# VH-VL binders against Uncharacterized protein B0403.3, part 43

Target 1, 247 residues: Uncharacterized protein B0403.3, of Caenorhabditis elegans (q11077)
Amino acid sequence: RRHFGDEYRINTPACDIVCEGQWKSEFHANFHKIYDTEYFEIPLDTAIVKNRANLKMFCSSTIQKYSCLRNECKIQRTPWSAEKHICVGHFDNFDRNINCLSLTDKYVQRECSNVCNSIKIEISQAEIDRMAEMDFSRQEKSEFVEQNKHCNVIACYQLCHEYIISKVCIDSAVAARSVVKSYYDSYLEREYTELNKDDQDELYSSFCRRVTPGQDENEFTANMTRYNNLTLDRMKNDIRSVFSILD
Below, E stands for the ipSAE of ESMFold2; O stands for the ipSAE of OpenDDE; V2 stands for 0.75 times the mean of E and O plus 0.25 times the DockQ between their complexes.

## First folded at step 24 (VH-VL; framework fv_enfortumab)

Design i5 (from z3 with light chain S53K; at its last look DockQ between E and O 0.61; V2 from the best seeds 0.00; counts 0 for: pae E 2.5 > 2)
Fold by OpenDDE, look of step 24:
Structure i5 (fold): chain C 247 residues (1-247), chain A 121 residues (1-121), chain B 107 residues (1-107)
Amino acid sequence: as target 1 above (247 residues)
Amino acid sequence: EVQLVESGGGLVQPGGSLRLSCAASGFTFSSYWMNWVRQAPGKGLEWVSYISSTGEYIYYADSVKGRFTISRDNAKNSLSLQMNSLRDEDTAVYYCAREGSWGEPDYFDYWGQGTTVTVSS
Amino acid sequence: DIQMTQSPSSVSASVGDRVTITCRASQGIRSWLAWYQQKPGKAPKFLIYAASKLQSGVPSRFSGSGSGTDFTLTISSLQPEDFATYYCQQTNSFPWTFGGGTKVEIK
């Protein structure tokens, strides 16, 4: 699944592709890294939040991208994206908290990635039964599992990032955590919105609903609170275990 | 307001058993890991045990491992500590302490007033 | 296990005095240290986490510092309500361990 939604194409597809290409090229030139969600740990990417200068450089390029989209492509509205969230929507918040965020860089990639890529992810029997009851196709089951997996990974990263911020930030830890939380909340809200637009709400697992603001974890399958708490406990345990043996 | 109230303390002979309870209120109990910490008379603080929000993850200090059992009832907002094979060195005030929620640091932000356990012949 | 050595065990001071308490870990714990205040017959009160971050509601006269193995709690100007026993706790690895405590007494 695409983590960053497709741009609203009002004009020729070529223009927005050009803007995107230039942005990605500039990112690569500045950070010697390919901008890919598969290799990115936003919002605590070790390159972007390394220092205020890096954040500004990243956002300067990002603002240029969206200027290109508006001025050259005449695209006024674009869907949520990580870079848009950080640089267009919440730059001041990130900038004010950069001293805290920058302290996390040495931990995030090494520890959070390892933990969150190795977490145990399961579908509850209740949800399996519900899918059978609703006569889900193989494809729908697969999509359900994949979406649930995605939510678990995102939630893990959120918890890990919040944990690290709480551990390493002295000043403005609460504010920094809020910035990170806001990012993930928006991320998950977008994911749900996209799924809902396709009339695929039933493919959203109880855990996904639990971690998505405004959603009810019991909407698809009732009494899932304990199960989802167990998942969160597992994440906390794994995160704690990894950080207990740090350098 | 967050509140933790311990009970169940008392006088017991060596080798005896006692069950402590902690009643929680003012917060979503099922979202927090809980701990027991004890303090011998005139001594410092000693961590005893923790239990995760669902009870799946439990850890004990070596000094009590095999003798004490921590448990919780989230429906009743209650934490318990079953103490068996009690020894003189188990004499202490026992506190229940709240740990941070998911994503929060590993400190104890709220403590009960404690309940006194005295092991003596 | 990580041993926490707290010093001094007791200190006599007057209102308005600067008081410093030290805590040493047997191995590196980065900044993962908490401080608690305990008054006689009362439960411990959470003061500081992450070595130097004050809990909400804690007076600014309290401050924490240090990293690695050596940490300090400082009361810049001792107030009457500050006479108590203070404990450090490492939050690096299980089992959680506390310092032996420092009793701040009236001179």
Scores: ipSAE 0.863, ipTM 0.932, lowest interface PAE 0.5, mean pLDDT 91
Fold by ESMFold2, look of step 24:
Structure i5 (fold): chain C 247 residues (1-247), chain A 121 residues (1-121), chain B 107 residues (1-107)
Amino acid sequence: as target 1 above (247 residues)
Amino acid sequence: EVQLVESGGGLVQPGGSLRLSCAASGFTFSSYWMNWVRQAPGKGLEWVSYISSTGEYIYYADSVKGRFTISRDNAKNSLSLQMNSLRDEDTAVYYCAREGSWGEPDYFDYWGQGTTVTVSS
Amino acid sequence: DIQMTQSPSSVSASVGDRVTITCRASQGIRSWLAWYQQKPGKAPKFLIYAASKLQSGVPSRFSGSGSGTDFTLTISSLQPEDFATYYCQQTNSFPWTFGGGTKVEIK
């Protein structure tokens, strides 16, 4: 359920639709899944990690898409995407760790999805006060709340996947956790970059900043470290509980 | 150098109380989940309690639930175990133990030297 | 609670021997098991997690295996410093529980 933004359509809108359409058609042929309804960037998608053959099929098609965009459409810059990250930037890392990622995928789709889609997400009183002090519009408050929820869900999936890698994978746990961390870090960096481009930096919550590389959790709302520690502690408790058969 | 130093053990009568303390140094205490584990004389290990890094999530073994209270003071790098209504079967060496970081969860990577609690009439 | 049963309770062995210690869980714990070594008068020392992964600095003569309910710790060639008591711990379900220990002694 991806939508193209300005970057995809600036120079040659008809051309990029062809490149994307060919890629989606190959996705359907190769994985027997409809891209628009069955491919997800969060959590890391099953089509990619099922086995090495699937990774290679996905990335062969993806390299062809980006070659099409560059060579036929003259589109030189695109925003971060899961397929670009995995296939253009980090294929060797994913390939080296595909066995671990394959083993852990079932837990991500079942236990992690259960936990992360049901986490309690609250906005601190300090952040509520800041929104009032800065006179956020109704739309800005909505965007802040939704972005904050999104960051919480992403952080939950990252922590959950790292947890299960540590318990399940024998030979490559450290490297596999680094692959997962890099994926979600890059996703969060894209989220920040998109807000920053629109001069809406203030809509990026303290928790979002805490989990995004290079950001200061106290940039706009002071003294948030303890609150964000409590949020992460709750996520870790919920994750451990779902795997420990706690009631 | 990670160090955990327990104190507060001693001899106590059944029904009495005792407070154990664990002083932590050489690591960022507030980032780690902490545990108490005990070992009765000539016996194996028994997990007693844990406390999350913020102190908000606390769990106890059934054998001590309602009688023992774990707590931490992150400003003082200190872990505590308040033990009330002590029984003969609580006699043990009590260890404070650091839980591994999230990348190596659910095991105890550093232990203190232990402090001995003897409950005897 | 998940009961962890270790066998044998003790083993008498010589330097150079292969020693195998078993740990059985009362129900499935996947591969979520740790091993510890405890020398007399000392606190336990962490050796193995996830049934088979050696902690940094643990000699390669130690190995672990198993999944489900049956697990083993093997010392391929016993050294003088390996005489100790070994404990397994399940990390699948709270409360985390330990086996009763296996004491490895000089024959």
Scores: ipSAE 0.528, ipTM 0.791, lowest interface PAE 2.5, mean pLDDT 88
ESMFold2 (binder alone), look of step 24: mean pLDDT 91; pTM 0.921

Design i6 (from z3 with light chain S31T; at its last read DockQ between E and O 0.80; V2 from the best seeds 0.81)
Fold by ESMFold2, last read:
Structure i6 (fold): chain C 247 residues (1-247), chain A 121 residues (1-121), chain B 107 residues (1-107)
Amino acid sequence: as target 1 above (247 residues)
Amino acid sequence: EVQLVESGGGLVQPGGSLRLSCAASGFTFSSYWMNWVRQAPGKGLEWVSYISSTGEYIYYADSVKGRFTISRDNAKNSLSLQMNSLRDEDTAVYYCAREGSWGEPDYFDYWGQGTTVTVSS
Amino acid sequence: DIQMTQSPSSVSASVGDRVTITCRASQGIRTWLAWYQQKPGKAPKFLIYAASSLQSGVPSRFSGSGSGTDFTLTISSLQPEDFATYYCQQTNSFPWTFGGGTKVEIK
């Protein structure tokens, strides 16, 4: 997540920190959750998708934050964020599909979380060899591993949520799956963009690239398609297994 | 666009063996889980087996377990079913069927035309 | 295994008739049920997923409903191309199982 702050600060909080603080305070008042420790972007948080009233309340507060940034702080450019995606860029899509998202939320929070927190995550030998070839530091290796884990968990939640939508939602399952896919695709695009800004895009694993729109899974390590297909097969197998014994 | 074409059916005696093939075209075969489903004469549909995109995850119906082997060759876009120790009750039209890719519905959206296996003396 | 029971086993109907087919599961399967259409000598064709959602390209005269153990497929105004056998399938638990079929015949 990226916010602007600290310009011309002496002993007064930067304007954008005040706008963000007001928004977080309103989140706490409205949802009885502390944003920094109890709100999760992955998977989509229950507070947002519980019902249409919650979606509108969250997005009303979010629109006020961006008005504060624009009008009080004179900040015109902001990076992608989950709340901006939902409330500014895609509100109509979320509103149109809120019934499906609400119906599936309990399965996402329980069954998908159980599966996705227990998936087998590996780094291919080809990638281990490539990291040695490129003389990765200890820190770079650690960041590669953690980013790869993050991408695997995001992909798992996306696949799991799309799966349960196809099983539970009565109307507009295709549209609801597209809303979920768009959210996680955009999240992954931000993950790549943040690494690329620091000239660290070699830390973006082959699997991360596979699941991120516009990326080539074979760009830094060749011949990864079968390995990534195995990872996706494992996820699908684990997902359908957890739902086949749900009763 | 999407096509599945089965072959290899025929007449075989009880205890015999037969290998079915399914040729796939019009889609990225290596991204889809594949199934065999059979239909005995005048009867309904019975699921037989599935195989994951890479071949790592394989399951069989109890009625065929230990006798049938599902496999795939992604380089040739082909699905196979090796049937051994055939019994009279294995007589059926055998269909290959595609289920959705990762994150898609796992219902069978495309089926082949079927190939007939007759197990008879 | 979850047993799927379809009724009736056959129905004779005329073009324009409303036809209702039922499918009952031996235990709860939520809405995890598909419907397929099969014409003589041909492979099954996918119609409905999640008990009630029409697959792309399926005419709106087809509709599905139900949850738990009891499900229906309805053809609101039967057309000549709808004379076929219809199967339900549960995808709640492996092994996946199909109903016995309902043959819709011209009267």
Scores: ipSAE 0.710, ipTM 0.861, lowest interface PAE 1.4, mean pLDDT 89
Fold by OpenDDE, fold request of step 26:
Formats: sequence, structure tokens, C-alpha cells
Structure i6 (fold): chain C 247 residues (1-247), chain A 121 residues (1-121), chain B 107 residues (1-107)
Amino acid sequence: as target 1 above (247 residues)
Amino acid sequence: EVQLVESGGGLVQPGGSLRLSCAASGFTFSSYWMNWVRQAPGKGLEWVSYISSTGEYIYYADSVKGRFTISRDNAKNSLSLQMNSLRDEDTAVYYCAREGSWGEPDYFDYWGQGTTVTVSS
Amino acid sequence: DIQMTQSPSSVSASVGDRVTITCRASQGIRTWLAWYQQKPGKAPKFLIYAASSLQSGVPSRFSGSGSGTDFTLTISSLQPEDFATYYCQQTNSFPWTFGGGTKVEIK
């Protein structure tokens, strides 16, 4: 699992730190977890989706955080964040689908985690060659690899989560799938945005681009569709395999 | 509109060979796993084989393993089933069936109209 | 392999009747079951998954229920176009297996 800290448009360290500190303190008080070390954004944390009460509790604190940022720090706009997405952008959607999310969470945390933490992650020779051609530094190569890995894990969780929702939530599956898809898609969009802002777009792998809405998997490396499909096939195969085992 | 059109069926003697084809249209063929399912005359449905979008993952029913070979050509939007060492019990209507894409449930959402294979001496 | 036992093999019913088809799995398959409709001389058509009644293009009179090993497809009020053979399929583990089918015929 991986999580990211909050980013703000306006640099008001003293005030925003206070707001965030309060949020994290409330998180700890409510969930008995340390946000920075025990909360994970991918996949959706069980603490949040466990039940409606937890979701509401989390979002109440989150709304307070953003109120603090807006009213006390005079920060009007903030970048995308997982908590903002859930609580500010899409609370009603999450709330309406909390039963499905709660029901499927055990599978996400168990079977999906088993698969997605053990997936084979590779980089195509074409991309390796490109990195060489572009004279990537050791650090850049490392970042490329790590980012690619991260995208693979996120994509795996997304596929697995959507898969199990489809199989378990029945009539609410369509809506719930949309909710989680939106979350993971937005998460990946944020990943791309962060790299792009730093002029590190080239560190975003073809696969990352494939699974990120609005991106072209062939932008830097041509003819990557089959390769990326193979990766997705592998994920699907592994997901099927893990769920085919009967308790 | 999603369309699957099977062809290649016919009459063949036991021990003979036949190659079935399925032409896909109306969707991104390369993004879907494909299956063959057969139905003996007056009988139920029997899953035969599946192939992943890239062809990397293939599975066969025990009844056809070693005799049938599933393949696909994504450039031509085609699925094929090479059937060797055919037996009387292989007589059936053969359907190509699409299953869900990545992240989707694994049932068959679209079927072709089938092609008839008759194995008889 | 998971064996799927479907019952009855056939049922005679009239328009407006409630029809129930049962599918039993030889082992637990959670709720991972698909239903198909096949009309004479036609290919099977996907109907519903599990206990869903909200499948696009499927009339609300069709509903599924069950979990574990026992599943049912219910047609609340049989319509003329519903006379067909219905099949269940487990989607729990390979190889995929189907029930023997239930023919719903006109009484």
C-alpha cells in the first residue's frame, strides 16, 4: 500500500500544517491508526469503507480539514487528494454504495492484496531502449521503474476491486464499480499530473499511460498496446486464479 | 453492434480434422478474452476453451485437451479452433462466446450463432 | 470439476404463470452464477448474473436468487417470448460448467 501527503496551491505552512495536524489527530482518535504509517490510499482503506459510520466519521473530519484550509488559511483551491475525492467530491456516491464497498472489502484486503502484491512487473525492451536513447540517469531509471510498479499495483487493485464488485454486489455493482473506477482513475491522473508538473512526463511508463485516463500509451514508445494488454491479461489471470480457490 | 460469426463447420469422419473460425466485429476484439462453447444435439452447453486477449493464456476442457487448439488473430478480429482427431462425441454446434474484459465478470455476454460440426463415419 | 444440476429438466407453463428454475452446484460457488436463455435454433443469450434483476435489456420479471450451492431463476409472469431453454453456469472455477438446462414450454 501507498499513500501521499496533501498538497496545496498556496504555501501557508504554519496554517495548513495546523489544519492537517488536526485532521490526522482526529483520524487517530477515530480509527486508532496513524495516518502516515497505517492508512493506505490504495486500495481503499478498510477503516473507511468498513461501514457507513466510519465513512461519515472520516469525511466529517476531512470536511473540517478543508474548511480549516479555506477559512483559516485562505486556501481556496487544493490539488486532488484521496480524502478530498472521497469526502468532498464524491461523498454521496460512496455513501450510496457503502454496503457494497463494505461487503467487498474483505476480498480486496485479502485476495486482491495477495495478487496485487505479487504481480510480475516488467518493463518492455522498447522502453528500456528508449531510456537509454534518452540518456536517463540512474535516478530517472529508478523512478521510472518505481512509478511503473506503482501503476501496475494500482491497476491491479482496480481490476480486482471492480471484478469482485461485479461478482458480489449484484444490483449495485454498476454504481459501485463506477465509484471505485473513478477513485482509481483519479488517483492515476494525479500521479501523472505530479510528474508532468515537474517536467518528468517521460518517467510515466507506457503502462501507466494505458491505465490513466486521457493518456496515450504510445506517446513515447510506439506499438505498446499488445504489451500492455499482456500485462492486463496477466492481472486478469492472476485475479481469476486467486478467486477460483474455494474456502 | 457486437457480432460474432462462426464458420468452418461441416461433416468429417472420425479421426479427421476441422478448423473453425469466428469473425468478430462491433467491439475492440483485442481487449476481450474469447471462448468456444459447444452444444451436442439435444444436449446442454459445454465449455471447450478460452484464450486471453493476447493469446498468452489458454485453457482447454479435458475432453478436448491435446486435440483442439484455440488461437486468435487480433489484426483480423478472428478466433479459431483447430480440431484434430475428431470423435463422434465432438459432434455439436460450436459457439464462439465473448467474456468480459479486464475487471469485468467472467460470463459470456455475447455469443455467435454457431457452426455445426458433425463427426460421422 | 463443479457439477451443476439443474431442475426441472422441463416445465410446462402458461402465459402469466410464475416459473422457478433451480440450479444446484456440487460445491459452494458463492453467488457466482450466470443464467442464459436459449431459444430453439438460436444461440444462448446472457440473461442475468447471480441474484441480479437489473441487467440491461432484461425484463424485470426475471430474477435470480441463491448463494452457496442452491440457486433459482424466477420468471414472475411468463410471457410468450419467454418460452425457451434456460441454463445456469458457474463462474467460480475452471472449467466453467453449465447446468443441464430447463426447457420452459407452453402448456
Scores: ipSAE 0.921, ipTM 0.959, lowest interface PAE 0.4, mean pLDDT 94
ESMFold2, look of step 24: ipSAE 0.645; ipTM 0.839
ESMFold2 (binder alone), look of step 24: mean pLDDT 91; pTM 0.921
OpenDDE, look of step 24: ipSAE 0.882; ipTM 0.943
ESMFold2, fold request of step 26: ipSAE 0.693, 0.647, 0.701; ipTM 0.850, 0.837, 0.856
ESMFold2 (binder alone), fold request of step 26: mean pLDDT 91, 90, 91; pTM 0.914, 0.916, 0.915
OpenDDE, fold request of step 26: ipSAE 0.920, 0.896; ipTM 0.959, 0.951
ESMFold2, last read: ipSAE 0.493, 0.555; ipTM 0.766, 0.804
ESMFold2 (binder alone), last read: mean pLDDT 90, 91, 90; pTM 0.915, 0.912, 0.914
OpenDDE, last read: ipSAE 0.920, 0.917, 0.909; ipTM 0.958, 0.955, 0.956

## First folded at step 25 (VH-VL; framework fv_enfortumab)

Design o1 (from i6 with heavy chain S31D; at its last look DockQ between E and O 0.50; V2 from the best seeds 0.00; counts 0 for: pae E 2.5 > 2)
Fold by ESMFold2, look of step 25:
Structure o1 (fold): chain C 247 residues (1-247), chain A 121 residues (1-121), chain B 107 residues (1-107)
Amino acid sequence: as target 1 above (247 residues)
Amino acid sequence: EVQLVESGGGLVQPGGSLRLSCAASGFTFSDYWMNWVRQAPGKGLEWVSYISSTGEYIYYADSVKGRFTISRDNAKNSLSLQMNSLRDEDTAVYYCAREGSWGEPDYFDYWGQGTTVTVSS
Amino acid sequence: DIQMTQSPSSVSASVGDRVTITCRASQGIRTWLAWYQQKPGKAPKFLIYAASSLQSGVPSRFSGSGSGTDFTLTISSLQPEDFATYYCQQTNSFPWTFGGGTKVEIK
């Protein structure tokens, strides 16, 4: 699979799959992780932010992938991706803040993961009523619930990482928080874009809209501001609580 | 300009009650977690209580738990502290304090000028 | 509760002097400490968060350092407006607690 040997020459995969495969192979060699099963873009991965050398190594491989897509596949425009955001669009911001991101990463992977994988996630009664009124199918209800859960987890990781940056990072906390915010905002914008592309934007919950730039939390269900404020208060309370225990 | 104005202090006998209030202006009150902090005469500062931006999450110092009740009215931009079963050691200047936004949590970036509570023995 | 001990309780100093105030926690609080300034008859004013990060608008003559249990606030060249009482606050665990204060007085 790694070589794309005679199968490649006779039954060649699409050019972009080859570029992607090479990149994933380099990820495995460099970080000793299988990209497809052992890497998740949320939270921001330890392998990428562990230190400046790791950031540069990941981004060197990533730039090679995007050069492959542009030069060999003639694909000039690609959708947003986490690696493109970090390495092509915002490398200078990540590099400038790598010390803070590295310092806070252990808390993100431990305390933030503990709280964010345990948060209580609810669908408002108003949204339950709307799904019934609009006669959502079982599949549509499942997708709504899953997407809402995903948005809640993303928001939790963003809030938690911003919290620990503010408590630990001495030299440029404001800039580091901005890097983290930009990453998660862009991720959420992609989540919305994927649903909207398929005319499924009604499956994007009020809370998802609240935490996604440019969206209206009241688009499909009125009077949601109080409910979403309660959800955010709960996340903040849970985050503060997990860090209030001494070692 | 952020402004916090406390009121409701006064002289009260042990076992009595008082209700303090804090009027907030110059910021979106409903976005901020709010606190009461007190200072006994000639002494340092003591955190008393906080309330989350929606009012759902509330915590008290052990010294006041069960006797004091913090509350807020976001429509009126007001914070309150109901103090019952007052004791001599509750004598202090009581400050209304705003927590920093989530970017700068767990500290008090703006304080009112305080209201004085005196509990006569 | 975490006890915060400040020393000295007071210091007499002249304009232009370097003043150092210490704060010790009864157990480790990482770098999760704030500093406040309080002038007589006034509310406290926030100076420093995360042990060493100056709040916007705080003069650069103020600096903070430390981690774990031992922390310092330094005023590199004392100005007339700096005569006040200074408090540290730990933000590591509830209840949040303050030091007893250090009064900086004119010599």
Scores: ipSAE 0.521, ipTM 0.780, lowest interface PAE 2.5, mean pLDDT 88
Fold by OpenDDE, look of step 25:
Structure o1 (fold): chain C 247 residues (1-247), chain A 121 residues (1-121), chain B 107 residues (1-107)
Amino acid sequence: as target 1 above (247 residues)
Amino acid sequence: EVQLVESGGGLVQPGGSLRLSCAASGFTFSDYWMNWVRQAPGKGLEWVSYISSTGEYIYYADSVKGRFTISRDNAKNSLSLQMNSLRDEDTAVYYCAREGSWGEPDYFDYWGQGTTVTVSS
Amino acid sequence: DIQMTQSPSSVSASVGDRVTITCRASQGIRTWLAWYQQKPGKAPKFLIYAASSLQSGVPSRFSGSGSGTDFTLTISSLQPEDFATYYCQQTNSFPWTFGGGTKVEIK
């Protein structure tokens, strides 16, 4: 998944591709994973949060990438990315909380994944009616549904991750939860930023708005708050149920 | 400032009914789970009932199941507990308590001042 | 149901003393335990969850520890305002259950 937007390009487009390619190659060399197909941003990949050494290794490569972009490509600003967030924006926070992250990662990768990939994702009749009223094309409806699904899954992971941090981590639960929250929030913000091209705000589901920071309800989605909260309640209930039966 | 204010307590005969209310302010009420907890005179805390943010999920202690009904009105920022078939052992101070928000543990972070229910013949 | 057993039921202590309260669960609850403080005639107040305080304003002299079935609340140096009854609560599963309470009294 390429995260470099054209609006951030100052030099030749090929330069940033080279920088990213080097980063991906190094990633593969270090973690024996192919970034494009085997690395996952949500949830935090086990490879990078396994321990402090892995985090540092990941961030060393990441810093090199951004150095390349800055020095070779003369790109001063780049869009949000997971690696940028972790390594450039909040490395110290992640580093200080790596014990908690590593501890909870196994639950996130297993129990949270199971829960969040098994949730029933529905769209309220009100929102269906809204789409009809706004004459959504079949393609737009499909994209809407897919994006809504994506938001639901991410939100579920966020809730589950924060929840397990709060219950499992002893010394750094508050701090770790904050760090993880910032990551997921920023991820969602990026998703919206990328999707919100050409003022397509009307294509955002009410649920996506509900869970994305900075995305306030509007006159079209205000009546869907209860439905969205019900979805969140279900997520919470499912998460709680899964972890309540663990040893 | 988060505030929870209980009301509706009083004296009632065994077999009688009483409705408690909890008025919430200072936070988005509809985003939080709510609980009732009671405390008999000179005794410890006993959880009574739970209700999710939308009311979809409700749980009761076995001691009150079938007799008590928890409900909420998010538009009015209100929590209620309808108590029927009251017994002497239901005599207690009743507290409404807010449960943590999303991603937070399931502890009660804020409590009301409580309202007293006395069941006596 | 998960039974929570607190000990002691009461403790007499002086200002400056170290006070330890224990809570035992009838089954494993990981670290899913909350502690509350209640003063006479007042509502309970949340203190600490597990071994880390999640609520601002709680003095650092309060600390929690434990996992599985055995938990402890420690007041490192008892202050005059700390004389109260303390309760533990398991947050593992419904029904939520509290310990019987521990009254910390002035010696």
Scores: ipSAE 0.836, ipTM 0.910, lowest interface PAE 0.6, mean pLDDT 91
ESMFold2 (binder alone), look of step 25: mean pLDDT 90; pTM 0.917

